VH-VL binders against GTP-dependent dephospho-CoA kinase. Designs and how they scored, part 28

Target 1, 172 residues: GTP-dependent dephospho-CoA kinase, of Pyrobaculum arsenaticum (a4wlj5)
Amino acid sequence: MTCYKLSRRRDLFAFPYPLTVWRDPPRSVEVVRDFVESYDIRHIYTVGDVVTRNFLEYGLAPTSVAVDEKTRRGIKVEGLGLYKRVIRVNNPPGYITEEAWAAVEEAVEGGVLIKVDGEEDMLSLAFIKLAPPRSVVAYGHYLGALVAIPVDWYRDSILRLFNYLEQCQQKA
Key: E = the ipSAE of ESMFold2; O = the ipSAE of OpenDDE; V2 = 0.75 times the mean of E and O plus 0.25 times the DockQ between their complexes.

## First folded at step 20 (VH-VL; framework fv_pritumumab)

Design I5 (from J1 with heavy chain R57K; at its last look DockQ between E and O 0.92; V2 from the best seeds 0.84)
Fold by ESMFold2, look of step 20:
Structure I5 (fold): chain C 172 residues (1-172), chain A 120 residues (1-120), chain B 107 residues (1-107)
Amino acid sequence: as target 1 above (172 residues)
Amino acid sequence: EVQLLESGGDLVQPGGSLRLSCAASGFTFSSYAMSWVRQAPGKGLEWVSAISGSGGKTYYADSVKGRFTISRDNSQNTLYLQMNSLRVEDTAVYICAKDWFYFYGYFDYWGQGTLVTVSS
Amino acid sequence: DIQMTQSPSSLSASVGDRVTITCRASQGIRSWLAWFQQKPGKAPKSLIYAASKLEDKVPTQFSGSGSGTDFTLTISSLQPEDFATYYCQQYEDYPYTFGGGTKVEIK
């Protein structure tokens, strides 16, 4: 859909949202698993190599995932063969590009691995906007916590953060 | 690679009990919801029951609720269906099905099934 | 419960024919619909997920379309191996439900 870039109030995008888990895996994944079972969550989306690895390793297979190409930093994500559709996108830091939006539109229907050249962090916002009802979007907080966003409760609140994004024009 | 092998189907009288098993291999068993689906002879498919990957959440079709119990043993990679108070209309091939993800609802792998016959 | 109405219940066709099978849901299910093929004495085989996405190694004569309540499976040119029974399944919510099936037979 529309290209967006982060322009101001980066601090609002770093604020920990409900449910924030300050525990090491596997305990962090177990907390999210208990939540998804208790609230009948039907779709789980992960953004980031570490969170994706932990979910796959500790028994909470996500519906679709987004990871970057920077796994050479010693993070290896096993089990990505689960995803039958692989979409590669370019996404500079602080942006949500048109191709990233299109990839997430497909990914919310399930079975997609998005490989991001650049930074995948902002794709969590795209997942939160586009995910179907009864979904959780999970990503890593820079201070080490696991963040899980149940979209039914918090989509509108999180989407207010788009007021601090600036639309960008893709190179035609 | 993925294999689902059902067992325990038998001929049983109405009111009887059976326990079905599904041995799973080729995937991380605890990472996926599992379901039982049945098909009466010459009829279509009917979903029976599902269980979450941890075993902590279970779901049942109204036709079997209170009579059937789904369970799993993640250390033995085995799914179970305890069937009590069996009725003639429970006669079917019972098929073990794997959810593609932890929760999604599309079954990417199916077992061959085990036949349960309930007759006097 | 979400009811799935599948039509036709059966049809006869020749190799090379275009075949269309429909499913209608009793309420909106977005794109959470799958199509399965089943041959006598065999387990169901998955063809399509998310209404329109082909499963791995499914031949290109198969396609799916639709969203909301109305869905279609199309076989663009029937092959000998395509004579089977086809089922739709909604997976929007429990209990999952299947269409009644469509038996595709050779003329």
Scores: ipSAE 0.787, ipTM 0.900, lowest interface PAE 0.9, mean pLDDT 88
Fold by OpenDDE, look of step 20:
Structure I5 (fold): chain C 172 residues (1-172), chain A 120 residues (1-120), chain B 107 residues (1-107)
Amino acid sequence: as target 1 above (172 residues)
Amino acid sequence: EVQLLESGGDLVQPGGSLRLSCAASGFTFSSYAMSWVRQAPGKGLEWVSAISGSGGKTYYADSVKGRFTISRDNSQNTLYLQMNSLRVEDTAVYICAKDWFYFYGYFDYWGQGTLVTVSS
Amino acid sequence: DIQMTQSPSSLSASVGDRVTITCRASQGIRSWLAWFQQKPGKAPKSLIYAASKLEDKVPTQFSGSGSGTDFTLTISSLQPEDFATYYCQQYEDYPYTFGGGTKVEIK
């Protein structure tokens, strides 16, 4: 077996791994629940229709959610009446619009349903940036896994990703 | 419609024990944290204890730690508060409160309460 | 523990009056502040969450403001049904703590 030496970027390995669950619901939600309870998490934010649906269905209601109105696979998210504030935003794929930022800023306070016209994926970064301490941001991975990011552990690292993002004008 | 109905309040002597119940309906009980809040006669509100939806996590005020135990039976949609080593200062109306989310901390619904009187 | 100092403890007002109640936290609690109304012999009623967000079916004369350590509940025009005791509560951290309450009485 080949010997490997980490000589550069040791900080990358000091980074705690996010909670990635490759199981289907309800087990995936249970794992996150146990994590939330074990680490005394107070705020849960979900980004994505499927993740939001699963959390609501299996008893881990998110504090706030971001969903797109594009139901992939005919999936209807039930239980969204829980949220007292509904904010509609335009957010093209690959962007975080000013509207989206404003919505997330309000959403981190709790009780907000963000309905995204476009794609909601990058709103996960917005939530991570703006979430209060003791928060988890959960979203679906394209390979099918559930990812739950404790923001206290990952915020700084994720904020570095913004260095690779370009500022843009509001897309009409 | 969400309903919370407390029961079990009684007159007990100091050092005695009592178990309170809160019957919940109108929502998915196991999805939400629940709390007990108490109010002494003519006094303000005091948070007593909280429990997560699953029952896996509990919290207590310092004034009741070691004496009170919060629990829940999700199959029966019932919240409990076991009170041991009761003191005169525990005299209060005990109110069941529903958390808005799993652990948000805002109580969106309250019960009417049940009176516990500790007196010699 | 986070201490909540509510003021005044009581006040007298007339129908139509503007009423202001203040709550101060011993440390920053961001917007994790709720306001409740309680009438004698009744369960508390939730009014405001997240410092400034109005609960469903709560009359619009009620409003909340503030962040960090200083918070205010305002009743813009006191109605007959608004005579009650009001409480603030922080839910930034356990243990949850309430203010001492403010009794709004009829003048």
Scores: ipSAE 0.884, ipTM 0.938, lowest interface PAE 0.6, mean pLDDT 93
ESMFold2 (binder alone), look of step 20: mean pLDDT 92; pTM 0.915
ESMFold2, look of step 21: ipSAE 0.771; ipTM 0.899
ESMFold2 (binder alone), look of step 21: mean pLDDT 92; pTM 0.916
OpenDDE, look of step 21: ipSAE 0.870; ipTM 0.938

## First folded at step 21 (VH-VL; framework fv_pritumumab)

Design R3 (from I5 with heavy chain A33S; at its last look DockQ between E and O 0.88; V2 from the best seeds 0.84)
Fold by ESMFold2, look of step 21:
Structure R3 (fold): chain C 172 residues (1-172), chain A 120 residues (1-120), chain B 107 residues (1-107)
Amino acid sequence: as target 1 above (172 residues)
Amino acid sequence: EVQLLESGGDLVQPGGSLRLSCAASGFTFSSYSMSWVRQAPGKGLEWVSAISGSGGKTYYADSVKGRFTISRDNSQNTLYLQMNSLRVEDTAVYICAKDWFYFYGYFDYWGQGTLVTVSS
Amino acid sequence: DIQMTQSPSSLSASVGDRVTITCRASQGIRSWLAWFQQKPGKAPKSLIYAASKLEDKVPTQFSGSGSGTDFTLTISSLQPEDFATYYCQQYEDYPYTFGGGTKVEIK
């Protein structure tokens, strides 16, 4: 069983890691699409309602997605019927709970929509850890940019962030 | 409902050319890679070619490289296969297949196919 | 290119039998393997993705297992509608490749 919670150095979790795209959609999605095609990316994972909506709307269908349905209440993400497996998890802010971790383990194999009660943003780290080779993990930066992490190049660097997490125990 | 409708199969002499079409409906066409798969009479499945959702990347089996060209028109929701320098060995039912995602490789929908016969 | 070796090429079985079909990849493909069923004159029907995950509305007598290079499709109790040809397909990398097929016939 795996559970993590954020302990310290929250500033490092908000850093705009490469590749950060400071453009509005659809142009931001077009940049990622060009990258995906140019660098032989095989799998695309999105974390967050806005990122997921933009990828689905602008023609870059992700392999699996995670959304909380609470971010900016009223944001409608259409096209989620594409995903044949829907997994609901609880994930408090600053956590990657055991059930969220297990959901990402399944989601990296494709076809999964994770619906998060709580906050989904820490699941980006789980996706970066668990994604197969030739994957991109995309999420939103709080200043409005799109972050797209090609795991073959940046997984090890980003995984240093786990040094600032601590183990949590199961919640009944 | 997702539909993939192939057309353009015909009887052609060796060395000839033929263009296949696959009309797609029921999904956002440009969001997915598409493939052609063929099956010779009484034989197994052979992947032939794929194209990315934007049309910017193409892939071919060695047996057809240099002779076949895959393309798509996203404004008309149509996938194409231009087949040149046809050989008797190209005789097959050609089937249009949809990737489940932009790039994944599992085909969630298949067409019925269109028959190409190459003979003298 | 990744070669897929499927075995057996054909088999005869009775309704109710347990049937196993194997695929071997020439290099590691993790779990990026699909299984398809095809009846004469029909389009292929998707059964399993990611080596072991059932497609929607696929009957539960079908199951898949394996990872890496060795994969198995199992039909736990053969039904009359399961007499068909079965193919594996790797989707680790282009060119995608299929196994040679396994024809399952009534004994």
Scores: ipSAE 0.778, ipTM 0.895, lowest interface PAE 1.0, mean pLDDT 90
Fold by OpenDDE, look of step 21:
Structure R3 (fold): chain C 172 residues (1-172), chain A 120 residues (1-120), chain B 107 residues (1-107)
Amino acid sequence: as target 1 above (172 residues)
Amino acid sequence: EVQLLESGGDLVQPGGSLRLSCAASGFTFSSYSMSWVRQAPGKGLEWVSAISGSGGKTYYADSVKGRFTISRDNSQNTLYLQMNSLRVEDTAVYICAKDWFYFYGYFDYWGQGTLVTVSS
Amino acid sequence: DIQMTQSPSSLSASVGDRVTITCRASQGIRSWLAWFQQKPGKAPKSLIYAASKLEDKVPTQFSGSGSGTDFTLTISSLQPEDFATYYCQQYEDYPYTFGGGTKVEIK
């Protein structure tokens, strides 16, 4: 898929979602778990180190995950050995590179750990676009909340955000 | 190392009851859905029941609905199958299976099974 | 319910042979198909997930293909340890269902 770049205000992606949880773990994870069980969700994807850590720690093993390898966050995610396929990608902040797209395409099938050099935030959109039915994509909101997107309900609406993205070339 | 060890299999009469256990180790038990799969002697595999990591959601095959109850004790890392009103056709090796993730549906690990024989 | 039709029910082969087992779903299951190996008196062993993804430590002579309704397990060169019964399983939806199995025997 084509490389995309966020060229407009980043805050446009920070609109409130129906499944925004303003609680700390473990309660935030429990809320998502209850939702997953209630609506018969089969696929859970997490984007972000903190979210991934929390899901693994508090009993909701994601199907696939995307994490940032930057040591700046000081977060060590344990339990990543669960994933049989590790894909390393370069993805600058505000981008979805072709490399990132390819990784997500594989990740939606399950069992993939995407290690992102750069920032993984935009990969949430990639997961939302490519996830199969009965999927939830979870990521951290910049204000600290947990966002969980049931793709069956919100995919089309969220994909309109791509109108704010520009096609780009893969950065070498 | 992931280990699944079934127990509780026995010989029972039709109409009887039996509770199976599956002791799990080597992974965070509550993070994964678990299933029971059975295999009649000389026959193929049949999915019986599944339970979410938290235990809040359960699924059953039509053949066992109303008779079997799947449960789990996450504090003990143990999966259970309460079988009531047993029938001859329930005779099988009952195997516990670990879901790879939370409701993904692929079983990455299997136990050896425990034999349940229902006979007059 | 989704029915899985597996064929053949049994086959005889020699070491080195190419073996093909097919599984057909009664409705589309996308890629949510797994393959398992079982030897007598032993627990099933997971081989393939997501129709074509090889499980860890599974020999490379095993491969899976297909999507939708038609799936294939291929053993490119049968090894002595590969004589066993193989099962397909769909996990698109509950109830999970298995194929009838294919017993691979020594010719």
Scores: ipSAE 0.874, ipTM 0.940, lowest interface PAE 0.5, mean pLDDT 93
ESMFold2 (binder alone), look of step 21: mean pLDDT 92; pTM 0.917

Design R4 (from I5 with heavy chain S30R; at its last read DockQ between E and O 0.92; V2 from the best seeds 0.87)
Fold by ESMFold2, fold request of step 22:
Structure R4 (fold): chain C 172 residues (1-172), chain A 120 residues (1-120), chain B 107 residues (1-107)
Amino acid sequence: as target 1 above (172 residues)
Amino acid sequence: EVQLLESGGDLVQPGGSLRLSCAASGFTFRSYAMSWVRQAPGKGLEWVSAISGSGGKTYYADSVKGRFTISRDNSQNTLYLQMNSLRVEDTAVYICAKDWFYFYGYFDYWGQGTLVTVSS
Amino acid sequence: DIQMTQSPSSLSASVGDRVTITCRASQGIRSWLAWFQQKPGKAPKSLIYAASKLEDKVPTQFSGSGSGTDFTLTISSLQPEDFATYYCQQYEDYPYTFGGGTKVEIK
C-alpha cells in the first residue's frame, strides 16, 4: 500500500457518513451495540482516543484500536491492556503512511493497539479498506457525533474518497 | 485475575432439567460475549451456545436448539445455561468460556467446568 | 456449518522432536482459527489466535501458520510439558466448531 495524503475536496472527508449517531455517550455507544447485535457484526475497530475510551468504558470491547494519546484535556483511555500487540507508527496529520497501512493490515486480524506518533484520524480510511466482512469502523465527527461505518454497506462508496488523495513521495 | 467458576452440574434422569451457573470475576463482564462449551467424557470439545455482552443476542448449536437457553445477569456477573429435555448424549463437562472482545470468537479464558450426567 | 478436520488423531514423539498438526476447514475461514492445548483433567489453554499469533506466555517452540482452509500447528522442539491433546477451533461464524483433537504422547 502506497503513502497517501489529503489534497482536494476535504469537505467530503468531513461528511457525516452513515451510520452517524448524534447522541452523547453512553447512549451513542448503546446505539452502535444494538446495531452490531441486530446485524451480526463481528469486528469493531475504533479510531481516536475519545471513541476508544467510550467504547471500552461503556461495554463494547473493540477488536483493535488506534490512538495517539495526545489530548490536553486529561483524557485517559483505560483498558488498553486488553490488546496483546502494540504497534507504534509515525503518521503525520492528513497522511496514511506505508507504516500505518502495515499496522492496520495486522490490526484487522484482532488484538492490536496502534499508537500513532502524529494523527490517527486518517487510519479510519485504512481500516475501512482492509476490514473483513461484518466489520464496523467507528470514529468521531468533529461536530460531536459518533460515526460508525458498516463496511459491508459503505466500503465501496467511502473508498471513492481515495480519488481525492495524493500519493506521497517514498524513499527506498 | 480473571476467574470463571461453574456450578450446578448434577446427575439427572433423561427428560429432566438442570440449570448451570458460571460466576465471573476479574474483568468487566458486560463487555464480552460468553459461551458454553462441553466435553463428553473421553471426547473432544463441542461449542454449545453463546450470548452477547448485553444479553440481547443468543446463538445455539443445532444439537441443543429449543432445549437449552443461555442467559446472563450482568448485575451479578453470572452466566447461565438452562437445560431442558436432557438426553443421555448431553452428558459432559460444561465449560464457561470468555470471548476476548465483544464479538470475536477466540476464547482467552476458560473455566474448569461442571459435570452433568444424564442417566436413568 | 463449518467442519474442521484435524490430523493426526494421535502421535508418539520423543522430547526434542518436531511435531506438526494439521487442520482443514470445509470452507474458507480467512485467519479465524485458534489452537488450544488441554491436559487431562484441566481446562483448555489458549495457544494461538488468528492462525499464527501466540497467546501471552506461550513458549516459543509453538508456532501456527496457514489461512483460508489449511492450517498447521508446529512444536519445533517437543518438551516434556507439551504432551497433551491439541484442538483447533474456527471462529469465522456460529456455530463455532473444533477439530477432533490430536493427542501427543511422549515416547
Scores: ipSAE 0.816, ipTM 0.910, lowest interface PAE 0.8, mean pLDDT 91
Fold by OpenDDE, fold request of step 22:
Structure R4 (fold): chain C 172 residues (1-172), chain A 120 residues (1-120), chain B 107 residues (1-107)
Amino acid sequence: as target 1 above (172 residues)
Amino acid sequence: EVQLLESGGDLVQPGGSLRLSCAASGFTFRSYAMSWVRQAPGKGLEWVSAISGSGGKTYYADSVKGRFTISRDNSQNTLYLQMNSLRVEDTAVYICAKDWFYFYGYFDYWGQGTLVTVSS
Amino acid sequence: DIQMTQSPSSLSASVGDRVTITCRASQGIRSWLAWFQQKPGKAPKSLIYAASKLEDKVPTQFSGSGSGTDFTLTISSLQPEDFATYYCQQYEDYPYTFGGGTKVEIK
């Protein structure tokens, strides 16, 4: 798939789409868990170190995950050995590179750990776009909330955000 | 190392009851759905029941609905199967299976099973 | 319910042979198909998930292919330890259902 760059209307990507949970763990994870169970969600994808850590720690093992390989955030995610396939990708902030797309394409099938050199934030959009039915994509909002998006409900709306992304070439 | 150890299998008469247990270790038990799968002697595998990591969601095969109850005690890392109104056709090795994730459906680990024999 | 039809029920093969087992779903299950191996008196061993992805420590002679309704497990070169019964299982939806099994025997 084509490389995308966030260039316009950055504010649109800061919108906390449902399910937005403003509680801290473990309650935030519990809320998502209850949602997952209530709506028979079968696939859970997490984007972000903190979200992934929290999900693993508090008993909601994601199907696949995307985390930042960099350690500047000071967060070490435990339990990543769960994932049998590790894919390393370069993904600069505000981008979805071609290799990131490819990684997500594989990750939606399950059991994939995407280690992102750069920032993984935009991969949430990739997961939302490519996730199978009965999926939830969870990521952290910059204000601290946990966002969990049931893709069946919001995919189309979120995909419209791609209209504000520019096609780009993958950065070296 | 992940380990699943079933117990509770016994010989019972039709109409009887039995509770199976599966002791789990080597992983964070509450994080994963668990299932019971059974195998009649010389036959194939049949999914029986599943339960979410928290225990808040359960699923049953039609063949056991209303008779079997799946449950779990996450504090003890144990999965249970309460079997009531047992029938001869329930005779099988009952195997505990671990879901790979919280919900996914792929069983990455299986127990050895425990034999339940229903006979007059 | 999704019915899984597995074939053949049994086959005889020799070490080194290429073995192919098929599984057909009564409806589309995308790639939510697993293969596992079972030896007599032993727990099932998971081999393949997501139709084509090998489980850890599974020998490379095993491979899975297919999507939708038709799936195939292939053993490229049968090894002595591969004589066993193989099952497919769909996990597209509850109830999970298994194929009838394929017993791979020594010729």
Scores: ipSAE 0.894, ipTM 0.946, lowest interface PAE 0.5, mean pLDDT 93
ESMFold2, look of step 21: ipSAE 0.799; ipTM 0.907
ESMFold2 (binder alone), look of step 21: mean pLDDT 92; pTM 0.913
OpenDDE, look of step 21: ipSAE 0.875; ipTM 0.940
ESMFold2, fold request of step 22: ipSAE 0.784, 0.799; ipTM 0.893, 0.902
ESMFold2 (binder alone), fold request of step 22: mean pLDDT 92, 91, 91; pTM 0.914, 0.911, 0.902
OpenDDE, fold request of step 22: ipSAE 0.886, 0.893; ipTM 0.947, 0.945
ESMFold2, last read: ipSAE 0.802, 0.770, 0.795; ipTM 0.904, 0.892, 0.900
ESMFold2 (binder alone), last read: mean pLDDT 91, 92, 92; pTM 0.904, 0.913, 0.914
OpenDDE, last read: ipSAE 0.882, 0.894, 0.889; ipTM 0.947, 0.946, 0.947

Design R5 (from I5 with light chain Y96F; at its last fold request DockQ between E and O 0.61; V2 from the best seeds 0.80)
Fold by OpenDDE, fold request of step 22:
Structure R5 (fold): chain C 172 residues (1-172), chain A 120 residues (1-120), chain B 107 residues (1-107)
Amino acid sequence: as target 1 above (172 residues)
Amino acid sequence: EVQLLESGGDLVQPGGSLRLSCAASGFTFSSYAMSWVRQAPGKGLEWVSAISGSGGKTYYADSVKGRFTISRDNSQNTLYLQMNSLRVEDTAVYICAKDWFYFYGYFDYWGQGTLVTVSS
Amino acid sequence: DIQMTQSPSSLSASVGDRVTITCRASQGIRSWLAWFQQKPGKAPKSLIYAASKLEDKVPTQFSGSGSGTDFTLTISSLQPEDFATYYCQQYEDYPFTFGGGTKVEIK
């Protein structure tokens, strides 16, 4: 086998892998930006307050975002006025409620701020499922990394994960 | 308030060169893609070129590829269009347009435009 | 390239009239269609994004519909300030392309 060495843009070799960035902003956002530009991504969706804040602050404004209305993380996300449509949803931890699904369905079209009462983490799966081609869904990993999922490459894999989820009734 | 102000339009001879500028204000300039759109006298609109917020990605219409160069100076909040080898058919009002997001493609704000006339 | 066919090229209407402008894409563009208004000597004004979403501060008489290849801009009740030229624009893919425009004139 031919030996290959990673070039200066090592981060770009994450594609078609999930882009997992362990660096802090602004470098983490820059890496995603370079990825977005390199692979002609047109839609960026962020799930999480910190990720959303970082993207907005460091010049990679998401197309639509999902944030925690309760702001339990103790951070303030600025620049949310960019989004012309605000949807409030109840979404308990570990769930994707019908309200959340409906919100994401609208959000993938762009310009939507989803304010989640509960936890927004699972909405990343919803975005991945419903996002149009040439989309990236970014969220914070529990270990602290920024994860950006190129939907075109991982949608099917993610959809299979739904087989392990239980259908449920929406909880208030 | 978002403002886009184009300048640099002039009368030039075919084969000549011209550089247009668009001064942007009222928003974080580097966060948004910018485009040039032109409108020939009495005609419709034609997309000319686009550039990402960082400037790292550019797009061009086939009609201007190899002749026009879009660029930006984020420190000056200014968008540029270098036009070389100008043709009579390049005569148009050139309008600066702001993308709503980084690469969404919807222009939420437009400038008034600057007139470029290419004539012998 | 994606061609946008807009119709009609012009129409005459009176205040209060319902006006319908159509735009057809040569291929599917999902909902990545915008409408905007232009008055002589003025900057274009964005009206609709995502085919049917009304831009901020745009009067409610404007509405957009459609998906895929066929789109419609409707002015439910034409107001005096609505006499202008309207354009559709696809942003599904580069190069972005515009419809030919529809001039709405006073009857």
Scores: ipSAE 0.893, ipTM 0.944, lowest interface PAE 0.6, mean pLDDT 93
Fold by ESMFold2, fold request of step 22:
Structure R5 (fold): chain C 172 residues (1-172), chain A 120 residues (1-120), chain B 107 residues (1-107)
Amino acid sequence: as target 1 above (172 residues)
Amino acid sequence: EVQLLESGGDLVQPGGSLRLSCAASGFTFSSYAMSWVRQAPGKGLEWVSAISGSGGKTYYADSVKGRFTISRDNSQNTLYLQMNSLRVEDTAVYICAKDWFYFYGYFDYWGQGTLVTVSS
Amino acid sequence: DIQMTQSPSSLSASVGDRVTITCRASQGIRSWLAWFQQKPGKAPKSLIYAASKLEDKVPTQFSGSGSGTDFTLTISSLQPEDFATYYCQQYEDYPFTFGGGTKVEIK
């Protein structure tokens, strides 16, 4: 898959798409749990250290996760030993690199921890595109909410955001 | 170390009832779906029932629907299977299995099982 | 319900042989297939998830392949400890279902 970077209409990428939960954990996680149980969701993916920590801590163990490389600075997300496959990628802010696409393609099959050097937030779009039916992709909103995207309902709508991305030039 | 320890298997007459327990340890019990899987003597594995981590969602094989009830007590780290209207065909070792994630369907840990025999 | 047809039901092989076990789903299950090993009197042991990904500490003679409806477990060089019954299991949707099993006997 092709490298992409943020370009136009950056406001649309910050929109709090449904389902958005404006509650502190554990209540935020409980709302998502109720949703995944009510709608027979089969797979849960988290993008971001805080979201991943909250889901693991409050009992909604995700199928695969993506976090950045904060362990060198003493930041530790407990419970990551659950994931048997660890993939490291470089992903600059505002990008979805080719190696990030490849990592997500593997991660949607389950059991993967993606460790991102750079920023992981754009990997949410890659998960939304590649996730199987009956999946939820959860990430943090910059204003502190939890966003959980049920892909069966919103994949097509969210993928229109790619019209506002630019393809990256690739090194030979 | 993850451990799953089943108990409550017994000899029961057809039409009778029995409740199985599975004591869980070594992991955060409420974070994972749990299943019962059974194996009749000399036969293969059959999935019986599953329950979500919270206990709010349950699933059943058609062969047991309406007769068996899966439940869990997260404060006691215990999974249950209430079996009513037992039939000879329910004779099996009943095995507790842990989902790898909250919902996924691959079982990363299995108990040793408890034998249920239904005969007159 | 998704039916899983597993072949063969049994086989005999010598140490060092390549063993192939197949599993066919009645409808597409993507890669949502697992393989388990069970020795007499023991609980099942997980070998492979997502059709091809090896569980921790599973010996390298085991491999899995396939997607969609056709799946294969391969034991590249049979070892004495590999005497067991093997099951495939689909986890695409409830009810989860298992293949009928393949009993592998060491000659």
Scores: ipSAE 0.828, ipTM 0.918, lowest interface PAE 0.7, mean pLDDT 91
ESMFold2, look of step 21: ipSAE 0.792; ipTM 0.907
ESMFold2 (binder alone), look of step 21: mean pLDDT 92; pTM 0.917
OpenDDE, look of step 21: ipSAE 0.880; ipTM 0.944
ESMFold2, fold request of step 22: ipSAE 0.812, 0.825; ipTM 0.915, 0.919
ESMFold2 (binder alone), fold request of step 22: mean pLDDT 92, 92, 92; pTM 0.914, 0.919, 0.919
OpenDDE, fold request of step 22: ipSAE 0.886, 0.890; ipTM 0.946, 0.943

